# Designs tried in a protein design chat: VH-VL binders against Sulfopyruvate decarboxylase subunit alpha (comD). Part 4

Target 1, 169 residues: Sulfopyruvate decarboxylase subunit alpha (comD), of Methanocaldococcus jannaschii (p58415)
Amino acid sequence: MRGSLAIYNALKDSNIDFICSVPCANLKNLLKLIEEDKNIINIPATREEEAFGICAGAYLAGKKTAILMQNSGIGNSINAIASLYKTFQIPTLLIISHRGDLKEQIPAQIPMGRWIEKLLDVCEIPTYKPKTPEEAYKLIKYASSYMYKISYPVALLFDALYWEYDLEK

## First folded at step 12 (VH-VL; from q3 with light chain Y35W)

Design s3
Fold by OpenDDE, look of step 12:
Structure s3 (fold): chain C 169 residues (1-169), chain A 118 residues (1-118), chain B 112 residues (1-112)
Amino acid sequence: as target 1 above (169 residues)
Amino acid sequence: QVQLVESGGGVVQPGRSLRLSCAASGFRFTSYGMHWVRQAPGKGLEWVAYIWYEGSNKYHADSVKGRFTISRDNSKITLYLQMNSLRTEDTAVYYCARDYLGFWFDYWGQGTLVTVSS
Amino acid sequence: DIVMTQSPLSLTVTPGEPASISCRSSQSLLHSEGWNYLDWYLQKPGQSPQVLISLGSERASGVPDRFSGSGSGTDFTLKISRVEAEDVGVYYCMQGLETPYTFGPGTKVDIR
């Protein structure tokens, strides 16, 4: 599970201590790692806009936060991002499973796969797309600092090829 | 591959204006801040300006403040430097550089020469 | 403004021998997050600057392991374990802690 492990290690080394997540298939290994860590509070959300709300509260309480979700979650959270995070300048790290693009087999996932980067641009969220676990580790560490510099979310998109690293031990 | 190409340099008289451009390619331009750095002939490097990834926040060196303005058009994937009231001491090669998540300058253009002389 | 200094300003080295360049800042470059905002750049003759070391000690991609950065706070050092002909150029340290970003005066490295 090289892919998920690299993300987990980077989150730990970045002192992320509060995570809100909406489960998806690609994130199952990462979520398992996080759930086993007693030093990280992980709150499952039913919808992604709820996750943004929860993390905003946690940030105000002094936590360093991250949200785990699928790219469709950005579509579901546009108003929350605008009215809460943009308005009040709230930092958080977005770990996004990128569906509907490369190797996608589900037609219903394809539109969001095509729109997600444009939507992130509309939201003015800086977005990065690591290709290897090593790159992911470094980008997460730097992004966790950058989000405080810009007082706003920073997003990392992980595509289907990245998650294939979890097939390797 | 990441590529930055500066243009717009040339010879101008003192007091005149000039606009430099930096065309970016090979990366998600909207996710990176950008810098201008200049180098006078035979001299060291001098930071000139910094603009955030979305273009709302700008910083300028005191030596150019009030005269130079950094800007960007993300739809054109281009960085600009508007230079007004040029002085002889502004003569330099001007480089655009990519800001890596607020830390260091990881990519540089080849530079464009600006010569201010009467 | 943070003032950056370098020593020496020029260095002539025999190929295969080590080289060391010092950089000092007028203020600490250590951020509360634990980062030292000190970078080393190399400008080879007729070329644009390129990053060698970031954050005091992180080697940039493609940079040979003969280059190393060390130090913290106000004192930093760039070392080249075995200087090669391709290492000729001017080395600059830069603080990226706060605007205005400031460079050292540069150290010119030549080969005998």
Scores: ipSAE 0.934, ipTM 0.961, lowest interface PAE 0.4, mean pLDDT 96
Fold by ESMFold2, look of step 13:
Structure s3 (fold): chain C 169 residues (1-169), chain A 118 residues (1-118), chain B 112 residues (1-112)
Amino acid sequence: as target 1 above (169 residues)
Amino acid sequence: QVQLVESGGGVVQPGRSLRLSCAASGFRFTSYGMHWVRQAPGKGLEWVAYIWYEGSNKYHADSVKGRFTISRDNSKITLYLQMNSLRTEDTAVYYCARDYLGFWFDYWGQGTLVTVSS
Amino acid sequence: DIVMTQSPLSLTVTPGEPASISCRSSQSLLHSEGWNYLDWYLQKPGQSPQVLISLGSERASGVPDRFSGSGSGTDFTLKISRVEAEDVGVYYCMQGLETPYTFGPGTKVDIR
């Protein structure tokens, strides 16, 4: 669980206290760690745009938020990103599982997997791609500060190779 | 491999203009803010300007405010410094540097020399 | 504006011996989040600057273990445990807390 543990510890050490998530296979270990932490409010959502809405409300209520999703969820959330986060300068940390790239087995995932970085550019969301648990830990801590400096979402994109660190014993 | 390559320096008369370019490669340019830093011959480092990753938020040192304008073209992966009304005290090597999430300057170009002389 | 000073401004060291450079800021660089916004850069002869230490104490990637940073608030120190020939150059501290970002005057390190 080294990959998920590094992300979890960084979120905790960054004082992220409100997390909204849309489950996917790569996030399951991370979600378990978060669900077991009583100091983090964890709200499962059925759709990613809903998670953006929930976290915007939580931010306005004084929470430091993160959203956990797979990359196709950005495509479902463009209106919320533009009309809510960009317009009202709302920070949040996006922890994104990158599907449709390396080792992808599902053909329907491939187009969005190829497009995600350009889509994040169109949304003007700065995006970083940590490759190791050690890099992920540091980058999450820096990104959680940076999102407040720019008053806008910051995205971390984790490819299929990153989640292989969860298989280490 | 992150690379930053400045160009556009040269010798110009006081009062004239130059535009510096910084070509970037090896990273997601659209996710990083950028700085210009200069170093007069034999002197220390002086921060000149900063632009956010998206290109609309800009900051300039008082010594250049109103004369220099930082800008970027994310489609061309290039940072610019438009230098108007140049003065002899603007003579320096100009570096572009990458902003690491608002914390420090993690990569620097090789610099381009600007000489302002009669 | 935050004024940065360095001491000494020049230093000659026998190879293999330690070196220490002090940096001071006119106001605290410790942010409420817990980081010190103080960075160290090295400019080797004929080269552009490169980051050595970030946030007071974090060694940049590829920087040898012999470089270390310490201090907090207004007083910071860069230490080189065993100076090598490739360590020759000018060392600058910089505050990254607020614009205008400001550098110290530099410390020229040379070897005998």
Scores: ipSAE 0.867, ipTM 0.926, lowest interface PAE 0.6, mean pLDDT 93

## First folded at step 13 (VH-VL; from s3 with heavy chain S56K)

Design t2
Fold by ESMFold2, fold request of step 17:
Structure t2 (fold): chain C 169 residues (1-169), chain A 118 residues (1-118), chain B 112 residues (1-112)
Amino acid sequence: as target 1 above (169 residues)
Amino acid sequence: QVQLVESGGGVVQPGRSLRLSCAASGFRFTSYGMHWVRQAPGKGLEWVAYIWYEGKNKYHADSVKGRFTISRDNSKITLYLQMNSLRTEDTAVYYCARDYLGFWFDYWGQGTLVTVSS
Amino acid sequence: DIVMTQSPLSLTVTPGEPASISCRSSQSLLHSEGWNYLDWYLQKPGQSPQVLISLGSERASGVPDRFSGSGSGTDFTLKISRVEAEDVGVYYCMQGLETPYTFGPGTKVDIR
């Protein structure tokens, strides 16, 4: 739980109060922590593009938002990123589980796993890759400020090794 | 390991131009803003220019506005400073520095000396 | 422009003794989120500057515990609890709140 707990505590300490998520296996512990927190509005979405839309609305209503997803969700959200977030200068924090690369055993996941950094670069989204819970905590704090400085999404990619911190005592 | 290496300094006469380069490696260049900072001989540090990670938002110190232009080529992983209409007051060591998410300058190059003299 | 000043401009210290450097800004560097946009850099002889303290009080990675930063708003202090030979150089404060970013004039630290 240490990996998910560090992310959760950083989101809390950064005053993220509105989260939209598309569940995946690596996010389950983090989502449990968020679902138990009464001070965070948590909206599950059926598709990642929908999450971008919901969080844009929440931002306009005064919320500080984050979106939790796996990396393939960037692929189905490019139009919302361009037409909504880039066009109207909307910040959000992207917490992305990076599948399809390190330790990936599912062939269908591999193409998007290898493309994600290039796709984020095409979308002009600054991207950081925390390796430890301590690094994740700090980067989330700074990224949640930076997204307002640039008025645009900031992404954090968490690889398969990061989620192994959830297995340690 | 993050590395920043400036080049393009030299001796030039007033009124001439130079272009400085800063070659970057060891990090996702496309995710970091970059600065130029200069230091005249025996003097303190002076911020010169800042460019966002995507290369479209740029800021320059008043002392160099209209004469210097910061730019970057993300495909070549290189930061530039185009210096036109050079003056003797521009004589300095020029450093490139990495912007840490809009907060502080976490890595600096070794600097390149520009000398503007008759 | 935010004007930054430092005191003293020069300091000679006996090895093992403490040192203290003051930095003052012409306007508050305290951001509404609670951070002070004040950083400290050290430039050792013949070297590039390196960050020591960020946001008023946060030690940069790899910076020894003998360095500490304090203060808020317009008044900031860098302290070295026991000066060592490797600490010789010029110490600069910098405000990172708004462009143009501005440095203090520097404090030269020497040992006896």
Scores: ipSAE 0.887, ipTM 0.933, lowest interface PAE 0.5, mean pLDDT 93
Fold by ESMFold2, last read:
Structure t2 (fold): chain C 169 residues (1-169), chain A 118 residues (1-118), chain B 112 residues (1-112)
Amino acid sequence: as target 1 above (169 residues)
Amino acid sequence: QVQLVESGGGVVQPGRSLRLSCAASGFRFTSYGMHWVRQAPGKGLEWVAYIWYEGKNKYHADSVKGRFTISRDNSKITLYLQMNSLRTEDTAVYYCARDYLGFWFDYWGQGTLVTVSS
Amino acid sequence: DIVMTQSPLSLTVTPGEPASISCRSSQSLLHSEGWNYLDWYLQKPGQSPQVLISLGSERASGVPDRFSGSGSGTDFTLKISRVEAEDVGVYYCMQGLETPYTFGPGTKVDIR
């Protein structure tokens, strides 16, 4: 669980206290760690667009937020990103599991897997790609500060190889 | 491998203009802010200008406000410094540097020399 | 504008001996989020500056552990436990808290 543990510890050490998530296979271990933490509010959502809405409200109520999703959720959330986060300068940390590229076997996932970095650029969301648990911990800590400096979302994109760190014994 | 390469320096007379370029490679340019820092011959470092990753938010040192403009073209992966109304005290080596998430300057170019002389 | 000072402005060190450089800011560099916005850069002769220590105490990638940074608020120290020939150059502290970002005047370190 080194991969998920590094992300969880970084979120904890960054004082993220409100998380909205759309579960997927790669996020399973991370979500378990978050569920066990009584100091973090964890709200499951059916789609990522709803998570953007919920976290905007939580931010206005004084929470420091993160959204956990797979990359296809950006495509479903463009209206919320533009009309809410960009317009009203709302920070949040996006933890994105990158599907549809490396090792992807599902044809319907491939278009969004190839487009995600361009979509994030169109949304003007700064995006970073940690490769190791050690890099992820540091980058989350810095990104959690940076999202407030720019008053806007910051994204971390985790490829399929990153989640293999969860299989270490 | 992150690389920053400045160009466009040279010798110019006072009152003239010059545009510096900084070509970037090896990283997601669209996700990083950028700085210009200068160093007059035999002197220390002076911050000149800062631009956010998206190219809209810009900040300049008082010594250059109204004369210098930082800009970027994310499609060309290039940072610029437009220097107008140059003065002899603008003579310096000009470095571009990458902003690490609003904290420090983690990569620097090798610099380009601007000499403003009569 | 935050004024940065350094002491000493120059020093000459016998190889293998320790060195210490002080940096002081005109106002606190400790942000409410918990970060000290103080960085150390080394400019070796004929080279561009390179980050040595970030955020008061974090060593940059590839920086040997003989370099350490300490301090908080307005007073910061860079220590070199055993100075080597490759450490020759000018050391600058810089505040990254607010624009205009400002550097100290530099400390020239040389070997006897």
Scores: ipSAE 0.879, ipTM 0.933, lowest interface PAE 0.5, mean pLDDT 93
Fold by ESMFold2, look of step 13:
Structure t2 (fold): chain C 169 residues (1-169), chain A 118 residues (1-118), chain B 112 residues (1-112)
Amino acid sequence: as target 1 above (169 residues)
Amino acid sequence: QVQLVESGGGVVQPGRSLRLSCAASGFRFTSYGMHWVRQAPGKGLEWVAYIWYEGKNKYHADSVKGRFTISRDNSKITLYLQMNSLRTEDTAVYYCARDYLGFWFDYWGQGTLVTVSS
Amino acid sequence: DIVMTQSPLSLTVTPGEPASISCRSSQSLLHSEGWNYLDWYLQKPGQSPQVLISLGSERASGVPDRFSGSGSGTDFTLKISRVEAEDVGVYYCMQGLETPYTFGPGTKVDIR
């Protein structure tokens, strides 16, 4: 569980207290850790654009937010990112499972896997790709501060190899 | 693997203009802010300018405001410093440096020398 | 503007012995999040600066354990537990809290 634990501990140490998520297989262990934490409000969403809307409201109510999703959710959320987050300068931390690239077995997932970094660039979202649990911990803490410095979302992309750290003791 | 390479320095007369470039590679340039820092011969380090990752938010030291302009072209992966109305006190080695998420300068180029003299 | 000072401005050390450099800021560098926005850079002879210590105490990647940073608020210290020949150069502290970002005057470290 080293992969998911590092992310969870960094979110805790960064005072993230409101999380909205769209379930994904790679996020399973992380979501379980978050659901068991009574000090974090955890709201499951059916669609990623809904999660952006919920977290914008939570931010305006004084919460420090993160959104957990698969990379295809950025494609579903471009209008909310532009008209809400960019327009009103709303920070949030995006924890993104990067599917459709490394080790992907489903052909329909491949196009978005190849496009995601370009889509994040079009949205003007600074994006970082932690490779190890130690790197993830530090980057999440720095990114959760940086999102307030720029008043805008910051994204962390986690590839398929990252989640293999969850198979370690 | 992260590499920053400055160019465009040289000898120029006072009152002239010069444009410095910093070619970046080995990292996601569009996710990092960038700085220019200069060092006059035999002197310490002086911060000159800062530009955010998206290229729209810019900050300049008082000593260069109105004369120098930081800019970037994310499609060319290049940082620039336009230096107008150069003075002898602008003589320095100019470094570009990568901003690490608003915290510190984690990578620096080799520097390019600008000499302003008659 | 935040004024940064360093002490001493010059230091000659015997190889293998410790060295200590002080940095002081004109106002607190401690952010409400708990970060101290103070970094240490080394400029070796003929080279560009490189980061040694970030955020008061975080050792940069590849920096040997003999370098350590401490302090908080307005007073910070860089220590080298055993100075080696490759440690010769000028050490700068810098505040990264607000623009204009400012460096200390530098501490030149030399060996006997």
Scores: ipSAE 0.887, ipTM 0.935, lowest interface PAE 0.5, mean pLDDT 93
Fold by ESMFold2, look of step 15:
Structure t2 (fold): chain C 169 residues (1-169), chain A 118 residues (1-118), chain B 112 residues (1-112)
Amino acid sequence: as target 1 above (169 residues)
Amino acid sequence: QVQLVESGGGVVQPGRSLRLSCAASGFRFTSYGMHWVRQAPGKGLEWVAYIWYEGKNKYHADSVKGRFTISRDNSKITLYLQMNSLRTEDTAVYYCARDYLGFWFDYWGQGTLVTVSS
Amino acid sequence: DIVMTQSPLSLTVTPGEPASISCRSSQSLLHSEGWNYLDWYLQKPGQSPQVLISLGSERASGVPDRFSGSGSGTDFTLKISRVEAEDVGVYYCMQGLETPYTFGPGTKVDIR
């Protein structure tokens, strides 16, 4: 669980106190850690665009927010990113499981896996790709500060190899 | 392998213009802010300008404000410094540096020398 | 503007002996998140500057553990536990809290 634990500990140490998530297989362990933490408000959403809306409201109410999703969720959230986050300068931390690239075996995942970095560029969202639990911990802490400096979302992409750290003994 | 390479320095007369370039490679340029820092011969370091990752937010030191303009072309993966109305006190080695998420300058180029002299 | 000062401005150290450089800012560099926006850069002779210590005390990748940073707020110290020939150069502190970013005047470190 090193991969998910590093992300969880970094979110906790960064004072992220409001998380909205859309479950996916790679996020399962991380979501369990968050669910067990009584100091973090955790709101499951049915769609990623709803998570962006919920976290925008939570930010306006004084919360430090993060959104957990897989990369295809950016595709269904572009309107919320433009109309709420860019327009009103709202920070949030995007924890994104990157599917459709390395080791991907599901054909329907491949197009968005190839497009995600370009899509994040079009949205003007700075994006970082931690490769190890140690790097993830540090990048999340810095990104959680940086999103306030730019008043806008910051994204972390975690590829299939990253989640293998959850299997490491 | 992060690499930053400045170019465009040279000898120019006061009042003239130069444009410096900084070619970047080995990282996601569109996610990092960039700085220019200069060092006059035998002197210390002086921050000159900063531009956000998206190229729209820019900050300049008072000593160069109105004369220098930082810019970037994310499609060419290049940072620029347009230097107008050059003065002899602008003589320096100019470095580009990568901004690490608004905290520190984690990578620096080799520098390019600008000499402003009659 | 935040004024940065350093002491001493130069020092000569016997190889293998410790060195200590002080940096002071005119305003607190401690952010409410707990970060001190104070960095140390080393410029070796004929080279570009390189980051040595970030955020007051965090050693940059590849920097030997004989280098350490300490302090908070307005007073910061860089220590070298045993100075080696490759440590010769000019050490600059810099505040990264707000524009205009400002460097200290530099401390030239040389060996006997």
Scores: ipSAE 0.878, ipTM 0.930, lowest interface PAE 0.6, mean pLDDT 93

